# VHH binders against Citrate synthase (ctsA): the designs that were tried, part 51

Target 1, 373 residues: Citrate synthase (ctsA), of Heyndrickxia coagulans (Weizmannia coagulans) (p27660)
Amino acid sequence: MVNTNQFIPGLEGVIASETKISFLDTVNSEIVIKGYDLLALSKTKGYLDIVHLLLEGTIPNEAEKQHLEETLKQEYDVPDEIIQVLSLLPKTAHPMDALRTGVSVLASFDTELLNREHSTNLKRAYQLLGKIPNIVANSYHILHSEEPVQPLQDLSYSANFLYMITGKKPTELEEKIFDRSLVLYSEHELPNSTFTARVIASTLSDLYGALTGAVASLKGHLHGGANEAVMEMLQDAQTVEGFKHLLHDKLSKKEKIMGFGHRVYMKKMDPRAAMMKEALKELSAVNGDDLLLQMCEAGEQIMREEKGLFPNLDYYAAPVYWKLGIPIPLYTPIFFSSRTVGLCAHVMEQHENNRIFRPRVLYTGARNLRVED
Key: E = the ipSAE of ESMFold2; O = the ipSAE of OpenDDE; V2 = 0.75 times the mean of E and O plus 0.25 times the DockQ between their complexes.

## First folded at step 21 (VHH; framework vhh_7b2m_4)

Design s6 (from r1 with T97K; at its last look DockQ between E and O 0.01; V2 from the best seeds 0.00; counts 0 for: pae O 13.3 > 2, unsure alone 63.6 < 65, off the site)
Fold by OpenDDE, look of step 21:
Structure s6 (fold): chain B 373 residues (1-373), chain A 122 residues (1-122)
Amino acid sequence: as target 1 above (373 residues)
Amino acid sequence: EVQLVESGGGLVQAGGSLRLSCAASGFTFSTNAVGWYRQAPGKQRVVVASITSGGYTYYSDSVKGRFTISRDNAKNTVYLQMNSLKPEDTAVYYCAKRYTTWSPGEYSFDSWGQGTQVTVSS
């Protein structure tokens, strides 16, 4: 029983929500999503299968999957006003900030914003799943004074998303790997961004507000920013030996190494990382360039030996995204895009069974101060 | 107990129209996707049309432009307007839940109705 009078820093170990959506089983090394192991699903199922599972409660058959994809394709377009707003941003803005703004602006176009019924929220979820990839991709283009890329209807959901980012149609392997990454990022119980979304939703605020808050949360380098940081380290190091040196230097300075460790897994390997490592191997085999793989493996070894830490999903996702031609500033926005379906599921569940979050504090500040008349 | 009761089937000439109805009970209709399926003699049951709780519709290629699925949540009823009927549309039409809030294992359809016969004569 949690002592309600005890301060628990970071709410570590505190059960904050009841949910039927997801559970991290650290004992069995499973990521449970609606009763399935996400890791097992990721071997044979794609992102849209996960979308269907999280929002509709079942793994889709082929017809259902096709319907879902067609539904999402219809939602690819964003209001021109979104593009205009993004165009007003300073060119120095980070795409995560652009994404935050874009998602926020979308709320103003919802004529039923105050309707929190399941069917209405579900519709919103599909709209967001359709539009957020566009916002993510084109935020980057706009910020770099490039023309926005229009979605291609003849591509799959994942292929189109990648296309909109890179400007070229992906290969089958690229599509497969990118889609796999979306699956792996789709849901993860109650991380900070999901908790934030639920907290906002618990006031019966709208889904857009909840997601906007989630974007803000995910932007933090302790949450979503790790993938960018990893790729920056790899770029700085340039070689295997350089990377070894870089890591040892950082460790000697007691600096945190991004891409390693996890609040839930602790000193266990994130099973998602292993899958993305395999993806990196596949991409490396295409042209024989395995430098990034070698660097990452060396880093993994050092961190295991020196700190007993294991890579998380972001560690291997970073070089994978690099090989896919994805710019570094879009790594976190893509993470959010993938997580959209999970966030929506959580918000919907919160709205349907709501209890407002209202914790108290251990006050350590000044008392009895008075203003002189 | 989930119940789905189809009605509106019958005999019609080619080029004619029928409107099927399905009355649903025993579950929260407004939060579930529903659909129409058909099974011709000696053939597998196939999806004709579906509608999500959010109102998104799907049609099989064979019925696109001719059939319209709709729902009335207040009446817990889903409809299938069938226009320009063809002999190949002859089948038993079934109403079913397409989705559930929770499903163990691989996907399966839940709670099929008894079906209604549609016969289109040439």
Scores: ipSAE 0.007, ipTM 0.229, lowest interface PAE 13.3, mean pLDDT 91
Fold by ESMFold2, look of step 21:
Structure s6 (fold): chain B 373 residues (1-373), chain A 122 residues (1-122)
Amino acid sequence: as target 1 above (373 residues)
Amino acid sequence: EVQLVESGGGLVQAGGSLRLSCAASGFTFSTNAVGWYRQAPGKQRVVVASITSGGYTYYSDSVKGRFTISRDNAKNTVYLQMNSLKPEDTAVYYCAKRYTTWSPGEYSFDSWGQGTQVTVSS
């Protein structure tokens, strides 16, 4: 019997879960999704292909993909009560706080909440995938005193999501670029939010509660919002020379610079970032405005030459979202929307082979204090 | 004062070539995207080609493979080489400057030139 256990702050290096879902292979420079290389998937597959792969176990054929799209379309609308609850939030609420509230309230509309069978959890996952984009887009509109934008029957999943955000039907190029961004954000092994979701699920709590906790975790400054931070730096800098000065100033103060570095792609540009850089070039040429591209290229050069660091996905995804007409406060909620499928897969996996997380503490406080003295 | 001055237009037979030039002044040319637009009689002005400050190019489908846009930042000049001209290319061609707006998904341009007439005879 062991009388004490090793204290490992932050669980650094602890392998906390077994999973068949995803793996960050730092040796072979690969993000593995259900056995596939994420980069290979992102070149030829869309977000609904990833949804089917993560939740059903296979890349869908055409009939399966059409059935999935039809299933999700039935789930796009949210109960009127959700809209009413969101309307009660102060107009100063952050979109991530609205998202957390909306996801939490959805549990109250589930008449089988205690049922954790695979088939029931799968239905919930599809409901969440359908409804979360609506909650994200329309909570923003509600908070800004704008009318909600309803999904359209003739738009794809990703086109509808972008349409609900902007109020404008996307072009073919805009839809393709946005859909690819959802693929690239869809799953990433065991970040804090996914671990939080598994911890909650380990108590046999419900999928909505697990995702509610994941939203809360993702809002944390040390976890989410890197793409927002990148765009905020670009906006603050305003010009190529302004951005160069901003980066040199941060480097001289040894401050962390969001948008650079990745555990898997340490010695080259993140190939996902390269895909978004090409998207930024295309969008810039179409509208004849390449200032953001120039700024980002200058920053890429500075960081490579002075620190040997390379852009990650967030560095180029941020200006792409700007070009797509997406407000900065929605960058993290969109990230969560993309990650919903991965989170659902993880919660289902946890429920189906569960052990509750019960860590201990190393007690360092006072002992033997008198209650009545 | 921002100025864009087009030149090189004229009358040419179908299958021929023309080279348009646009001399720019009154702004920092090397940091701005520039482009060529055209307006046929009774039609709206439409993009023909554009080139970013970094040299990335865009061409409309109607001219792709026949027209080439280029820029010379040292001379503050943008060019449009127009080959294999067709009667449908007949239009007034405008050089234009664009800039970034700090509103998501929007862009604007703040000036263009007087235009140069290109007429392609059948």
Scores: ipSAE 0.097, ipTM 0.548, lowest interface PAE 4.8, mean pLDDT 89
ESMFold2 (binder alone), look of step 21: mean pLDDT 78; pTM 0.785

Design s7 (from r1 with Y107I; at its last look DockQ between E and O 0.77; V2 from the best seeds 0.00; counts 0 for: pae E 2.9 > 2, unsure alone 60.4 < 65)
Fold by OpenDDE, look of step 21:
Structure s7 (fold): chain B 373 residues (1-373), chain A 122 residues (1-122)
Amino acid sequence: as target 1 above (373 residues)
Amino acid sequence: EVQLVESGGGLVQAGGSLRLSCAASGFTFSTNAVGWYRQAPGKQRVVVASITSGGYTYYSDSVKGRFTISRDNAKNTVYLQMNSLKPEDTAVYYCATRYTTWSPGEISFDSWGQGTQVTVSS
């Protein structure tokens, strides 16, 4: 029993929330989502299946899935004001900041902002799931002085998202792999961004506020920024030997290597990483270019041998996204987009069974100071 | 200098089989992915099959189930077994090795062979 009177740095091991949404079973290496193993689902189910499972509580049949997709398609458009606001940002702004702003602005267009009923939040969740990909993709285009890309209604949810990013219709394989990545990023128990969202939601603040806070959390390099950092390392290294050298150099300097380790998995491999590694293999095969795969495998070996650390999802997601033609600054925003469904589920659950988060502190500051007359 | 030399092409009747070979030199074959491409008259060169250094394979939809790519690292050779050939398979077939361009989604082929003609008659 955790003594509530003790300081627990980082809340490590502390049970902060009761939930029916997800559980990381580290003993069995499962990511439990509404009673299913997400890894098992990822083999046969797509992102929209996960969306339905998390928001509606069941795996959809074909008709339900189609209805869901149609519902989301209707929500692809964003208010012109969003585009205008994004256009006002400095061109040096990071897309995560743009996303934060975009999500925040959306709140002002909700005429039922104070309504936290399940049905209203559910509708809101679908709206966000429809619009956030647009904001993600077009934030990049706008920041690079490109024309915004309009969504294509004839594509799948995932295909359209990728299309909006790259400007090209994806192949079937690309679509499949991208969708898989969305599945894998969709939910992960109570990471910092989800906790943040619940904390905000616990004040009975609105879903947009909660998500805005989550964006801010996820931006941190200790949370969502790892995928960008990984690809930057790979790009800097250029070769397998270069990457080996880079890693050894960083290790000698006691620098943290992004893409390895996980707070929950500890000395075990993130099972999602294995899935994305397979995706990398597939894409590498398509082009006959497996340099990134070779580099990543070499890095994986070094980190295992030198530090006993294993890749997380971001480590292999980065080169996959690279091969899909996705610019590095959008890796984290895409992560958020995928996580939107999980975040919404958590916020909804918090609203329905709310207890305000109000922790205390171990005060280490000065005492008994007086103002001198 | 990277060299890729294709062989095994020729004329074959529809439904027949051919086996292409590509002998590679001038680079570490075992650590590189290799692939087969084809270009039909008036068409763009397209990927037919590829195999990574780890042995993972890709096939275009048009050849899936009919073609098999394999490699022998000891011989620095990649093979393309082509079964159930169709007139639509008529093209010059090229062996290639590919490298990362460090641009998102960009693919560049660094080395190509001279190609070998495959003609499938009706």
Scores: ipSAE 0.155, ipTM 0.649, lowest interface PAE 1.6, mean pLDDT 92
Fold by ESMFold2, look of step 21:
Structure s7 (fold): chain B 373 residues (1-373), chain A 122 residues (1-122)
Amino acid sequence: as target 1 above (373 residues)
Amino acid sequence: EVQLVESGGGLVQAGGSLRLSCAASGFTFSTNAVGWYRQAPGKQRVVVASITSGGYTYYSDSVKGRFTISRDNAKNTVYLQMNSLKPEDTAVYYCATRYTTWSPGEISFDSWGQGTQVTVSS
């Protein structure tokens, strides 16, 4: 019989998987990716470097990076059927719902779906990395009765993604900033969505199914959408004084305030947030409008003084995405797009050394009830 | 009424220096970003430099290291110090301010000065 002291609600503290991919080093205040500090990587490496590291095991040399870029470019287009299915969704659908549907449909086009060998899953990972940005950007356009924006072969991976979202080729600064955001979101140990992907993969289900489940998990309010919530607060507040009032009101009501706190960076500003704050300063100077920066700095001060809390990545990524021309409903889908490489790595790792997740329950219901015949 | 008045333009030989001023009135200068733009003959206006209310600066690649933007909030004035001038810097220079919109990525609507001519000779 199972005692209640073996019951761990929410699996808090349970070590559910062995992994060589990443972990949150709370002792050294690092997010470790394949042995490297993510912050150190983000200072000099781009998203495709992270893709190669997570899927192939090494930071690429120039030839390997060029090959990877060429491989991904072959996968930018989606089957027309994906566009048609998305066009049937009610215009009130959220882009995360459209993303979930689009990823699910991709499985139907895979003629080797039952093959889970490493090389086949790796090809799928590259297909997903190429196609998910298209699905994310163009589901938004479809839901807003706009023409799809076709990918361009002469743009880098990150520039093409931003181009498909906005319809405008990004500047060099905009591309650099957006690419960095994808690096910073790319992998984060075992959040609920990554765990969900591993649970699905543990049944030997396919990579598309695992990612479909991960999208569903990430849409959950307790997991994803913090960057959307931050920008919604800024938009609602309209002014520095308005934002101060909004935050004080939420604090007086003990409401959640998204954008603050991080498991690894408990005593200081998340260094990833600091990088996005610098990006916000650059974008504000270029476009000559620093109201969002002023608002965010005021909020940072209030939360530090009132709660001893510090900005996390989402707090400053949100206004950066706004400055890049990204509509709020795409913030979580972009997060997922960045995380796609980490999710694929985890599913592949699970398939290659698998044990099905099959937990038990603590039964607290009635016993020995009698069935009347 | 918002007023922006540029001054300090003129003729200068290549390698020389000029300092442009923009005197502002009719709004709360200390809380607004201000930028310098230029328009060469037959070209569109392009940004040269910008400074936020908090003092953060931007410079286009063509002027980095040669031009310095600064502001004096007590005098409601923004300056553009232009050093090592080149013939390609020849243009009408405009001062402008911007206002926040609440549309993603959109440039705020501008108030412009009348411009001041800068001509750099070989």
Scores: ipSAE 0.325, ipTM 0.677, lowest interface PAE 2.9, mean pLDDT 90
ESMFold2 (binder alone), look of step 21: mean pLDDT 77; pTM 0.773

Design s8 (from r1 with Y107F; at its last look DockQ between E and O 0.18; V2 from the best seeds 0.00; counts 0 for: pae E 6.5 > 2, unsure alone 64.1 < 65, placed apart)
Fold by OpenDDE, look of step 21:
Structure s8 (fold): chain B 373 residues (1-373), chain A 122 residues (1-122)
Amino acid sequence: as target 1 above (373 residues)
Amino acid sequence: EVQLVESGGGLVQAGGSLRLSCAASGFTFSTNAVGWYRQAPGKQRVVVASITSGGYTYYSDSVKGRFTISRDNAKNTVYLQMNSLKPEDTAVYYCATRYTTWSPGEFSFDSWGQGTQVTVSS
């Protein structure tokens, strides 16, 4: 039992929220999503199945799934003002910042912003799920002085998302793998960004505000930035031996190696990482390009041997996204896009059963200071 | 210097079988992916099959279920067993190794042999 009078750094082990949405069962190695193991679901179900499960409470049948997809397709377009705002950003801006801005701006177009009813929030969730991929993809294009890409209605949700990023229609394998990644990123109990969203939501602030805060949280390299960092390391190393050297060098300098370890899993492998590794293997078989796989495997072994650490989802997601033709700066934005459904579910739940978060502090600062008259 | 030498090509009737071999030298074979390309007259060179150092395989849709790629690391050799051959399989077949991959979504073998002709008659 947590002594409420004690400072718990990082709120480690503290139960902060009651939820029916998700639970990380580290004992049984399960990611529970609405009563299902997400890992088991990921083998046979797609992102839209997860969307329906999280927002509607059930795994959809085919008709429901089709209806959901059609609903989302209707929401692909973003206001022109979004594009205009993004166009005003410096070209050096990171896409995560663009995303933060884009999500924030969307709030101003909601004519029912103050309505927090379930049905209204649900509608918002679908709107966001439809629009955020567009903002993610086109933020990159705009920042690189490219023309925005228009969504294709004849593609699946995930295929269209990938298309909007790359400008090319994905293969079936690419679509499948990308969709799998979206499933794996979709929900993960109460990470910093989700907690942030709930904290914001607990003031009865709107869903857009909550998500905007979540974007800011996820941008942090200790949260969402690891995938970008991993791919940068791989790119810098260029070879398996180079990567070994790079890792040993960093370790000798006591530098943190991104893509390894997890606060919840500790010295256990993130089961999602294993699944993404399989995706990497599949893609590596295409045209026989297995350099990234070899590098990642070498790194995995080194970190296990030297530090007892295991890869997290970001470690293997990074090279997968690289092989899919996705620019490095969009790795984290895509992570957010996927997590949108979970975030919305949490915010909705918070709004429906709300208690404002208001913790106290252990004050370690100065006392009794006075201004001299 | 990377060397790839293909063999096993020839003329075969539709429905027949061929086994291609590629002897590799000049690099560490066991740690590299290898594959087979083919180029038909007037067409672009396309991937037929590949196998990673870990043994993971890829097949193009046109050959899936008919062709099998395998490797023998002790012999530095990659094989392509081609069964149920069709006239559409007529092409020069190239063994490939090594690749470029440092652009998002851009990867390809960048070393190949001289190729071996496979002709499937009707």
Scores: ipSAE 0.061, ipTM 0.551, lowest interface PAE 2.4, mean pLDDT 91
Fold by ESMFold2, look of step 21:
Structure s8 (fold): chain B 373 residues (1-373), chain A 122 residues (1-122)
Amino acid sequence: as target 1 above (373 residues)
Amino acid sequence: EVQLVESGGGLVQAGGSLRLSCAASGFTFSTNAVGWYRQAPGKQRVVVASITSGGYTYYSDSVKGRFTISRDNAKNTVYLQMNSLKPEDTAVYYCATRYTTWSPGEFSFDSWGQGTQVTVSS
């Protein structure tokens, strides 16, 4: 029996769900994904390996991976109505607004929406994984009065995604780096957006509705957008000395500086950030411009010396995405696209062993007011 | 091709003022950061001041409070107003920019002018 009188603001420390999907192991400093260390996976496996692991329960063999890739390729196209709906949005809309709308509209095309069996939800997950990259990339083009970029069937999942964003086929290096970023963003225990998805799913609402809510949560200033904020600071600063000044100014005003700190990796650089720093070095060497790298290294030093804080994934992913040709407004939508597989896994798990979330309140308002005659 | 042409250098007595100009062409000036660097004899080029497209300015400690950077986007020109000049400010002053305007995925070039000599006498 639980003590129903206890008020826990923000649910801090509350264990709200049982899951076999992932957890943040602060004791052993690991992000655990279906029993594996995410960092170990990210060194040798690609995004489709993570997709199979999270949705099917195992790292795929080559035949299973080929089948998965073929399945996803059949889902790359979106109904024409999605493009039409996105075209009606004001051009001032953010791509996250367009993504939210597009995911919501997909539900209307699901002929089995009321069927929540495992196999049907799994099919939906693959449809979402195939279609969300198209919605993400082409929402940007539509909002900027550009023609949609159609998917290419001969490109890998991650190469096609980056192609749709930039309009150019990526090099092997660019594809590898982008794919790794998708692995690193793919799943992270129970952030606000994943919890939101499980709350919605707990009513037996559909997978699309749960993901629509998750998009809304991720757009929130206190949850998503740190990678956008990092690149905005770099762009505004323009030089190494400009960035040093910007950071010192923010520190003097006691402002939060995005891109630093992580719950699991508190005493060192987030190893995911270290992987993206190496990617930034590679991209900088290839194109002969290391200004962003120099700026980021200066910022890393300042934050370590002044605050004892270390880069998280967003700090180095931001300049990597810039070097890949990705516009800043798509950073959060790409994060969501990567997280889609984890969200789908969580919603499916919730549907298959469900109890509705129905908390109470601590009432602190007026009592016993009377209606005037 | 990016071209940067500095002007306004010369001889000046300590405590005096000079205004440097840099005319730019071959890139989109209004969306690109521009800056001033200097190189004293036998020394490395060092940043003096820079200004972003959004108007954020940076000054090295040695010139802060004495120098003012500004830009006129209609004329594709960046200026450096140098007041209270000291003999230590003697150097060749270079205007600099990147080849692109921070477009995603594009290579940025460090492009330099030919420089203009500033000599401050005691």
Scores: ipSAE 0.018, ipTM 0.451, lowest interface PAE 6.5, mean pLDDT 88
ESMFold2 (binder alone), look of step 21: mean pLDDT 78; pTM 0.782

